# VH-VL binders against q9h9l3: the designs that were tried, part 86

Target 1, 176 residues: q9h9l3
Amino acid sequence: PRKMVAIDCEMVGTGPKGHVSSLARCSIVNYNGDVLYDEYILPPCHIVDYRTRWSGIRKQHMVNATPFKIARGQILKILTGKIVVGHAIHNDFKALQYFHPKSLTRDTSHIPPLNRKADCPENATMSLKHLTKKLLNRDIQVGKSGHSSVEDAQATMELYKLVEVEWEEHLARNPP

## First folded at step 3 (VH-VL)

Design S6a (framework fv_sotevtamab)
Fold by ESMFold2-Fast, scan of step 3:
Structure S6a (fold): chain C 176 residues (1-176), chain A 122 residues (1-122), chain B 112 residues (1-112)
Amino acid sequence: as target 1 above (176 residues)
Amino acid sequence: QVQLVQSGAEVKKPGATVKISCKVSGFTFTDYYMHWVQQAPGKGLEWMGRIDPEYGNTKYAEKFQGRVTITADTSTDTAYMELSSLRSEDTAVYYCATERYYYDSSGSFDYWGQGTLVTVSS
Amino acid sequence: DIVMTQSPDSLAVSLGERATINCKSSQSVLYDSNNYNYLAWYQQKPGQPPKLLIYYASTRESGVPDRFSGSGSGTDFTLTISSLQAEDVAVYYCQQYWSYPTFGQGTKLEQL
């Protein structure tokens, strides 16, 4: 079967009033949750708002951060040809300026069986934190220091594995 | 509103030590490097060093290395600059400054304290 | 350290005329990954701290009048005041922030 990875990115605010989301960290884990990639990334635009409460990014992390163009190349080498799992993954792909084939994309915020298992409306967009607590009985994104993209990527992969068999079968019968 | 407020003027004798404070308000103290800049009378600006208030990591300009110590107190949102072994050449206005956009341990300074005059005499 | 050199040391310009101040760095302050030049310009009036005018060589700080503009790339930079006003009489400094900050020696702008 095609190899599967999970991704989670952290974004900082750039542009007017910090309203543009620019990639500042990316974590990628394999099917078993082992880290394949975890780097702070220097945006090509100056940072207006670190969004530290959510991103966990601080100015110190930019000191040795990998430049965006280099990081993007490294990340795309890992993602290309693989099934990529993420939560609200369209935001990550937008920040990467990357198109990943829909047939190889799995978004845990848009998998109806996953919401059903969590006793949530099938078409609602539930947060990663909520789904992880409900289905894995685990607290993520704890505290005031921002989120860990490694922790989020690992949780995302584990959530997908709960519905993998039924969802892959659904996709085989209903190709995107 | 962002504000950097420095302690008052000091008069010191050669060989003494001076410690200047810079209290910040209007932003998260630990999210920005705090820098110190020296300006001798009628002269230009010289960077002295900076601190990361979150972790206490410091960097000093070579000219001041060994004589300058920069510290931060996160409980009071105050940065300090201590300069030892004072000489007449250290007579200057000292500014604290913070950067709005940070990359690679340096940046442009969009907020400055009002300055503290230190006079070293006889 | 990166050495910043300004020219001229002083100049006098009539009200309404253009003022041009140059700044040269001993090495490039252009970051290849984002094409930004890590160079700032400051205005300092007597008894006041420096005021940031321009960062990333050409980006004007909020509240700074349109008559101020920055240009240049790599090692050679220019600050231009298109039409001098009386309030613009000050000392101007360039500063690199590619590495640890260093400032030019300053250019004193006077009204002719």
Scores: ipSAE 0.000, ipTM 0.464, lowest interface PAE 17.2, mean pLDDT 87

Design S6b (framework fv_sotevtamab)
Fold by ESMFold2-Fast, scan of step 3:
Structure S6b (fold): chain C 176 residues (1-176), chain A 122 residues (1-122), chain B 112 residues (1-112)
Amino acid sequence: as target 1 above (176 residues)
Amino acid sequence: QVQLVQSGAEVKKPGATVKISCKVSGFTFTDYYMHWVQQAPGKGLEWMGRIDPEYGNTKYAEKFQGRVTITADTSTDTAYMELSSLRSEDTAVYYCARDSYFKGSGEYFDYWGQGTLVTVSS
Amino acid sequence: DIVMTQSPDSLAVSLGERATINCKSSQSVLYDSNNYNYLAWYQQKPGQPPKLLIYYASTRESGVPDRFSGSGSGTDFTLTISSLQAEDVAVYYCQQYWSYPTFGQGTKLEQL
């Protein structure tokens, strides 16, 4: 596989009662965990629920944030043609209103060998926090001030590296 | 109320170029990608390409690459499709269609123009 | 290129009866991470543009009557009209958007 990046996005609530998830921050890291992209993103719709407990987003972060259309273009240029690693990555792609080829997508919430190493049921969807604690002995998403998408992207890449060789061999034998 | 209004029917000779317009109203033109779809008489639908009206970025189907040019004029909220080196098999109804995604590429189409018949004959 | 094949090419159904139209893709259009099938259905009446009926295989577009439903996953999809009305006489097309858009050849639905 040529190039690999990991992504994590933070969403805020827009629409009625804040039920629509809209992109408000995106972080992308390379194979070694170096930050390639990390921007606050202004949704095109009014934010009704910042979801700060989980997103870490506050009104202050929206001042001069990159408009969604521009941020999306920048992000897609980084992702296109690369293997993209994420955790429950379909949520990130949905927020980006983007389709990434299945053959180039790696979702750490749906890799059976990773769950096995964590002593979890192979078909269960485990949280990033749980897998990172079990397999890397590291606490992420600590406290009540919200998550760091940089921290989450870095943890996601590190988790994938634990199963990379065996999972890439599996995918070569069983192409998506 | 969303509307896509296309220019009228065209009759062209082989080797000519045709340019069809699609004027939009009822939404912000730069918020949606605009696509073009060909339908030959009695046949199915073929995607030709699309444009992002805000930045002018285009993507074309391989079958039409080199012959099709899609443009957008944000001052008049109008998308254009130009097809060159016309052949008899290009005789078709051409549709403009709005992408289903706000600020993105969904590539299924929620609103369509009424269609423009282009006849290529000697 | 993903090739879309519909069956049958034409179908005649009596008013009030069930109509079923099938669509097969040459490769899976299911994204297993979100469990979405990147497949849409359109209705086209003579002299009119196609009208979106269903997207993501089973989600009905706003304003489309509930007698229309979509089902299936991966490579095999079905459009069902539970009780045919006269106004449903049309050509129906499936379309994938997993890669560059491609359409099925169409199924002509006629009244018996």
Scores: ipSAE 0.000, ipTM 0.465, lowest interface PAE 16.5, mean pLDDT 88

Design S6c (framework fv_sotevtamab)
Fold by ESMFold2-Fast, scan of step 3:
Structure S6c (fold): chain C 176 residues (1-176), chain A 123 residues (1-123), chain B 112 residues (1-112)
Amino acid sequence: as target 1 above (176 residues)
Amino acid sequence: QVQLVQSGAEVKKPGATVKISCKVSGFTFTDYYMHWVQQAPGKGLEWMGRIDPEYGNTKYAEKFQGRVTITADTSTDTAYMELSSLRSEDTAVYYCATDLYYRGSSYEAFDIWGQGTLVTVSS
Amino acid sequence: DIVMTQSPDSLAVSLGERATINCKSSQSVLYDSNNYNYLAWYQQKPGQPPKLLIYYASTRESGVPDRFSGSGSGTDFTLTISSLQAEDVAVYYCQQYWSYPTFGQGTKLEQL
């Protein structure tokens, strides 16, 4: 039996015009929503765009941030061999420069039954904020401070739990 | 259900200002950038600028900087584009567009488009 | 700004035949650390907005038929329609999103 965790990363813009997404914060929670990991992470490249609306990251957070190489090692030790739940999780894995097995990956932005429960088009990528409001009647990502990756990871796990039985049965019959 | 609906065609005199609206439905307006694209007759597509509806932060293409103003009203989920000091060369179809796909991108491809608004500038 | 140049300006292809449209960028739109090409293709029919067909140079947008494919890397890109259908008659645009978005001048595809 595999343990299950949920992850949410915040990325900042590096590279030309700030369009490369580089890891700058990572939060991981267990099935019950308890925090297993939550660190600000210093990208190896110069930050061009903090993307504060999305990331909640400001210059002050980078002063004592964990260097990318060290943070990556810590994170991968937690994820390896577990079912990992996320929202648009391929972006998180790319920022981590990590390939997680598809059979152990659950992406709440690409679970058609979840969109159906929210009265949303099955092929649209709906925001975590919208799905959480519709299905859990809870407001997340409120205000101008940017997103809390802990709050996002917790909401992502709760959303997955709504379709867990149905989706795990689907995956058993239709392995990824 | 996901759609961007733009205001109707406008006819303006040189020197006037035009304001075009783009109403969003079917997704969370404040989570996505809203972009504006110009298409003049016989010309290609030109990006004009974008807004972050949550914070009101804008970025404009150099060609339009100083004449274009992009705004957003989160109470009505509507983005606006104002173009001032109109010239005959501004005669074009104007589109609003967004990308629901990529989280964390600074610049985007556009999977959702409005129907377009024809602005004719004539004397 | 990055300049996008398409070729040809127009082409005519018979139903069922292959159509090929080329796009060149004035500088590379490939990011080697993630291996993505920040290049998109659009279809536009008269009186309609552009429709996204391909993003990241080779990824088909949901709902786009398999006959459409994108290829290329760096500065040279190709959109291929393997077997032209009547509904494919349109103008096609490439677009980079490596920096402030810029579009090619368009290629008009007509049925022979």
Scores: ipSAE 0.000, ipTM 0.498, lowest interface PAE 14.7, mean pLDDT 86

Design S6d (framework fv_sotevtamab)
Fold by ESMFold2-Fast, scan of step 3:
Structure S6d (fold): chain C 176 residues (1-176), chain A 121 residues (1-121), chain B 112 residues (1-112)
Amino acid sequence: as target 1 above (176 residues)
Amino acid sequence: QVQLVQSGAEVKKPGATVKISCKVSGFTFTDYYMHWVQQAPGKGLEWMGRIDPEYGNTKYAEKFQGRVTITADTSTDTAYMELSSLRSEDTAVYYCATEGYYYKSGSYDYWGQGTLVTVSS
Amino acid sequence: DIVMTQSPDSLAVSLGERATINCKSSQSVLYDSNNYNYLAWYQQKPGQPPKLLIYYASTRESGVPDRFSGSGSGTDFTLTISSLQAEDVAVYYCQQYWSYPTFGQGTKLEQL
């Protein structure tokens, strides 16, 4: 049996010049794309830059947002012991201040067979939007209101499913 | 494959203007800040400024304010850096570099190959 | 502006030995609220652009060998190469991004 989820986080800019990426929304979906978690999250630091065109986060979303400490606990309960799929996932784990074992982590930005299917160089870091359009014929991250982390998590899971058999076999032969 | 390809070397006279291009491929051009960095011969790196290609918003270093103009053309996925009133001390290699909106902030993931600009009479 | 000062200006190290490069900022680049240091390290070889090695003082960029490590906090930072390889001969730069970006003057690493 597979214990697999996909995660996508939205970050806002905090700290000096808004350079720190702080967690402001997290979405987690199961293997079939059903939403397990989707909450706006209040950073413990002052938000300098909402990065709205990318994050979709606006000041009104913070009014009833879940405080970081509480949200982190909820999210970690879902992730612990599961295979976690993401795109450039180390940034999500960094924002969560969380270590997830490499053996249980799948990063769709670093899977050579996935790039090959998209007619891209195997070792290039391709955007989620590009891979989704090329391989699933679906446009994500459209419109002026920013990205949907639910949509991104769902697309990420579907992309992984395209290479799951090949990549799991590779990992079994070449453990991290 | 992420690539930043810059225009070729330029030789200019003092007082002239130079415009350097940086063509981007392998990622969505509007998703990243595009930065420009100067490196004089035998010296270190100096930040000049950056642009947000989607909205055209720019920020410039104080040293170059008033002489540098950074622009972006989303139809060709190309960023430009224009430096006016050239002086001999502007002789340098100029780099374009990208700062990821989605992954990183403040550090530069990808760089162009560099463009040598020589200012002499 | 924050001034970045590296030491030494040049360093010669034998293959397999440890190389240590220091970087000092004129102001703290540590953000107390998250304990992040806004400091990056780059490697530059002749005729090539700089390559990002480390960001947030100690986080290694994807694909960078684990012999490279960053340490330090506040104003004093160190880049360490635990076992020098021939391909590591380069100029190394630190960069702060607490404010408008500024770079150190560079440290030239040569094989002894």
Scores: ipSAE 0.000, ipTM 0.448, lowest interface PAE 18.8, mean pLDDT 86

Design S6e (framework fv_sotevtamab)
Fold by ESMFold2-Fast, scan of step 3:
Structure S6e (fold): chain C 176 residues (1-176), chain A 121 residues (1-121), chain B 112 residues (1-112)
Amino acid sequence: as target 1 above (176 residues)
Amino acid sequence: QVQLVQSGAEVKKPGATVKISCKVSGFTFTDYYMHWVQQAPGKGLEWMGRIDPEYGNTKYAEKFQGRVTITADTSTDTAYMELSSLRSEDTAVYYCARVSYDYRTGEFDYWGQGTLVTVSS
Amino acid sequence: DIVMTQSPDSLAVSLGERATINCKSSQSVLYDSNNYNYLAWYQQKPGQPPKLLIYYASTRESGVPDRFSGSGSGTDFTLTISSLQAEDVAVYYCQQYWSYPTFGQGTKLEQL
């Protein structure tokens, strides 16, 4: 059977007016929620906006952070050949400058049975915070000091496990 | 102590619109979905729809789609159900009820007292 | 839509005797991964809103007397009152919450 991991990334603003999202932290957990990877990552471009309220990244985290090229290599070795779970995961793959096969990608923001269990419209895009509160009775992303990508990755894996059997069966009958 | 208190009975003519309120207390309004259920004489319980007060998203039963509008006001901890184009068949008791955001999602643990809406010419 | 069907439509039982009400769903409400059945039972007395008795098919709501029990799995469910009391005269409804809520048509329980 294929191995499964969950990923969550934090991005900072680079480029003109900080409009470009660049990878600054990545957390990866296994099926049981154990941390496989969690590193601060130094973007190759000058950081214009730390976006600290959401990212939790501060200037001091960039001291001794892993350079982007090295971090990317480490992350891709973990992701390659595995089923990768994330929430709005396209943003994470974009920040990694990586193409993961659609057949091995699970996006908890686009799984109709998950929304159904949460008593939400099946095609609505619900936030990770909302689904986690509704289905796991857990508050994540609280306060103004930024999000924990480890916490988010763990919540994402737990959410996927609620619909895993049904959704894998659906995908087997309706390949992407 | 948890309470859901609904507005009083209404008498309406066919074609009119009715708006019923459900004021909650004793819990955090945004931690629960607020649902509305219709009970016509002799027909039993029919789900109408629900709202998430935190994000404002709604879902409606097909039978009522296009005629029902559910809203929530987080400043007053009040949910509303508006039903338009009233017919005699809409004569019923209307209940609001809450559903927890926890893993146990879908059972109605607390209900309002009900609001009788009579539609007559 | 998941259709819920109760039987019988009405039932008369003497005080102290066992009452049994059945509920069938048109498709399974069992979640295989956690082994929970997303099914609830409610009691409704005249002039009152429904009162939650049982959820997850067999879990008794706080404050509900031990004489009420729920059983079954998948598509077939039963509500049992082991020894009928006068205050148990009511209409009983089953409800699934596997998808958006649907209720059975109700079973009227009367004292014989």
Scores: ipSAE 0.000, ipTM 0.470, lowest interface PAE 16.9, mean pLDDT 86

Design S6f (framework fv_sotevtamab)
Fold by ESMFold2-Fast, scan of step 3:
Structure S6f (fold): chain C 176 residues (1-176), chain A 121 residues (1-121), chain B 112 residues (1-112)
Amino acid sequence: as target 1 above (176 residues)
Amino acid sequence: QVQLVQSGAEVKKPGATVKISCKVSGFTFTDYYMHWVQQAPGKGLEWMGRIDPEYGNTKYAEKFQGRVTITADTSTDTAYMELSSLRSEDTAVYYCATDEYFGSGRYMDVWGQGTLVTVSS
Amino acid sequence: DIVMTQSPDSLAVSLGERATINCKSSQSVLYDSNNYNYLAWYQQKPGQPPKLLIYYASTRESGVPDRFSGSGSGTDFTLTISSLQAEDVAVYYCQQYWSYPTFGQGTKLEQL
């Protein structure tokens, strides 16, 4: 048995026309929702599009942001060997340029029992906002000033806890 | 297998401070929460608090808040419980215990052997 | 704090007979969203630390004999030993983990 954390990352647009998603903030919380890590991260490439409506990131957040290489090292030390919970977590791992073992990964956008509890088709990919509203009766990502990655990571952990016993038993019988 | 080995019995005067150790072996120390539980002679179990050894994050029961300090030394895989301003009512066996893993909740599946602390004048 | 109350304080049961221990929480320990009860049962013998028997009210810990079973939901819980064996003589505790852990006062089980 291993510790469990939840992660949520915010990305900004870099590269041609801002089409490349680069890590610009990462939040990691423990099982109880306490913050273990929350830093703004400076991409190695010029930021073309802050995507502020979704990311909540503005130019001033970059002034004292942790450079990507250093932040990545800190984050990977926290994630390595742990069960990592996220929502559409492949996007976060891609931004971190990191491979986390599938056996230690829990993606709340791809857990059939969670969709079943929400009265959604088991194979549908539901947004974090919709699952949180339906199952926890809580509104997240409110307004147009960007998302809180801390709030998103906390909601993601709480969603996983709804199906943790059932899903861990399923994985024990059906190892990935 | 997982084992928790506690330090030996202590005799203290009222007003003193006691510090008890709990050495962990058989698993990765930082993967588990370490709890402390008090049991007065002939009485039941009372949760005191816990620590996450990886980050040093602690939570304490209200009854002990301000008198208990729980710490961890990752270089020696040892957790500590320090109780200050001792009273005769603190005479008890103190247990360290761990839950299965961080995601499982706060039931305790592995326990130390216990440490008797006697507070007498 | 959630107060846990056990009944009876003590009971005596003959070998092979059924033993029943009750536990009541001052507020519900049922998580409505997953339908799990955040309640555990422990066995403690003299001079030994407690041993986990049951968690989530009804799930037996690995290695615990099937004569031990847990039942109940919300605020009222029961630990049952279907056929008492000599080694089952002990004090039994319930514990909630819905909030910070709290234990019942214990039930002493003796052999008649």
Scores: ipSAE 0.007, ipTM 0.516, lowest interface PAE 12.7, mean pLDDT 86

Design S6g (framework fv_sotevtamab)
Fold by ESMFold2-Fast, scan of step 3:
Structure S6g (fold): chain C 176 residues (1-176), chain A 120 residues (1-120), chain B 112 residues (1-112)
Amino acid sequence: as target 1 above (176 residues)
Amino acid sequence: QVQLVQSGAEVKKPGATVKISCKVSGFTFTDYYMHWVQQAPGKGLEWMGRIDPEYGNTKYAEKFQGRVTITADTSTDTAYMELSSLRSEDTAVYYCATSDYLRSGYYDYWGQGTLVTVSS
Amino acid sequence: DIVMTQSPDSLAVSLGERATINCKSSQSVLYDSNNYNYLAWYQQKPGQPPKLLIYYASTRESGVPDRFSGSGSGTDFTLTISSLQAEDVAVYYCQQYWSYPTFGQGTKLEQL
């Protein structure tokens, strides 16, 4: 009944010594992997550390980036009332300063059947890269120039689809 | 309970544009993709395109790309299909059909069909 | 485009007998990762819209009689009606939804 989207965010370091994680890019895809949203986002605080190796974000991406307040409003409008799929998704919600209902949240880092299919311990928090390689035979996050949040969101949706029927039935019987 | 009700038959001249409506009831309009399918007299089914009513995200079959426009009005729970530059071979029954957002592509519910006749 | 080809174009079967309709896709519609085949079957009677019978190649839609069954994987699929009833006389279509949806040309099922 409810629409389902997948999200992946990239964060940069702000605040003292760059220790605060601030939203700097967000990608949202639908069930088929079509991009619904993909924007660079300008944090309200000065960027101390671009964390480029992981985020893929460089100073040039900030020149025309959407201010955080506006981007947040756009993103929340897309997420509200939908089943939202992500990997370690609590980090994304924290960066968005947003609370999404647990009943509508699907975290591919916390789905035991998915780990079981990957021959991993059911309660381990496996990386997106590892699960994608094991279950989809695809390499993502290749190299050291940063991740593509679009690629990560698409992989996350595909991973969820592997266990969707089984997991939705489990959640219906065992509400979170 | 779930119903897709299409607008009535149309007769158009070659070169005209036709716009067909499909009003949905019994489910949340934005939880489904709305598709349009063409069936020429005595022929099979041909997918034209679909829309995600919540975002307006459309996808069209290559055969109809440039001539077909699919839109949705969430205030009235109505999807539309507009076909321009009509030719005699566009004479067909046009169906709207829904697919669950989780499984876009197979059709849970169909409208009753709208006959469009293109004649000089 | 994935091309869907049905066989036969038409089929005549006596009441109570088994009917089988085949569908072949030009490329695999099996998603190896979830082991689902993205294939559906529809029934269409004159003057009516198509009615969904089967999806994911073998899952029967709610309300569809159990005499209808789907089988196959990858590129070769079969719709079976175990014991034909008079109301089953119709045109049957297969449809893939692996990519942009495409339909087979249809198989007309008649009573012998």
Scores: ipSAE 0.006, ipTM 0.489, lowest interface PAE 15.3, mean pLDDT 87

Design Sf1 (framework fv_sotevtamab)
Fold by ESMFold2-Fast, scan of step 3:
Structure Sf1 (fold): chain C 176 residues (1-176), chain A 120 residues (1-120), chain B 112 residues (1-112)
Amino acid sequence: as target 1 above (176 residues)
Amino acid sequence: QVQLVQSGAEVKKPGATVKISCKVSGYTFTSYYMHWVQQAPGKGLEWMGRIDPYDGETKYAEKFQGRVTITADTSTDTAYMELSSLRSEDTAVYYCATDSWYESEYFDYWGQGTLVTVSS
Amino acid sequence: DIVMTQSPDSLAVSLGERATINCKSSQSLLYSSNNENYLAWYQQKPGQPPKLLIYYASTRESGVPDRFSGSGSGTDFTLTISSLQAEDVAVYYCQQYYDTPTFGQGTKLEQL
C-alpha cells in the first residue's frame, strides 16, 4: 500500500537582501496527523534574514540545530517512495535540493476540486490559511510570532483528505 | 538585483486624488514592508506609512491618516500609495522604500521618486 | 512620536578636513534585549533618493567608504567623515526606527 505524508518547511533568507530561501525547519506528519519529523535546521550559508514573523525562527533556534546535510538525509529517507502532500510544495523541494516524482506529489495549491469546494476559481492559487478557514473552519498562521510548520503540515493533510478519492481517481485516469 | 521602479510625474488640481505605483523586482515582495516617504521641495523626509504585502496590514503616520491609502498587489509585485484631498502643500517628491528585514525599519532600497505637483 | 534633532543645520568643511554631524533623539533608542541603537544615517544628493550609510548607529552599509563612521548611544549620535571628498557634498539625515520612523531635519554639508 502507498504511504502518504504531509510536509511543511520554514525558510530563512540567505544571499543578497535575503532573497534566497534556505531550509531552517521541517515538519512531516503521517496520514493521521502524527508528527514523524520536526527539526530546526542550520543552513550552510550565513542567515541574512530570519523572517521571524512568518517562519517563527529566531537565532536561539539555530543553537544545536541539525546541520543541513544531516537533516536532508533524514528527511529524504522519510519522503522516498511515499506520496508527499504539501502546499506550494515546489518551494519545499527546492529548499531541500530534492526532486520528488510528480506521480507521488500532491500540491494542495494546484488541485482544482479543492478550490471548487472553497468557492474559489479552480485555477487560482489560494493560500493555505484561506483554504483551511473556508473548508475546515480553522484559523492557522495566527498572529505575528510566525507559523507553526507542524500546524501547517497537519492542515495540509486534512485539506488533501477532503478531495483524496476524487483526485486519486483523476490522476489514475490522467497520469502526470 | 533589487529594484523599486515608480510611476511617472503627476500634475493635479487642489481637491484631486493621486495614485502612485512602485513595482518591485529582485527579492520576495511579501517578505518586507513597503514604506512611503514624502519630501517637499527643499525640505526633509517625512514617513507616511507602510504596508505588509503578506497580509495587507497598513500603518499610517498621524499627519496623513484619513488621506493616505497604501495597497499592494502580490500578483504584480506592485505597491500603491493614494493621497486624496490634495493641497498645494502636498507638492513633493514621493518615495517608496523597503526595510532591511522585518521589524528593522531602516531603508536600504528606495524608488527613484515621483514628483507630484498640486497647482491651480 | 520620537523627535529627531540634527545640528548644525548647515556645515562648510574644506576638502581633506573632518566633518562632524550630530543627532539627538527625544528618548533612548537603545533596545535592551539586543543592546542595539535603532538609528540610521542617510546621504542625499540633489535629484536622487536618500542612500543608506549607517544602521544600528555604527554599522556601515556595504559599499560605503570607511571614512564614514557612526558613533553614540541612547539619545546622542554622531556621523563623522574623517577626510571630506568632493563627492561627499550632500544633505545628511538621521532616522530612528525604535518606534514609528522619524527623520531629523537634515544637515547640509558644503565644501568650504
Scores: ipSAE 0.006, ipTM 0.471, lowest interface PAE 14.1, mean pLDDT 88

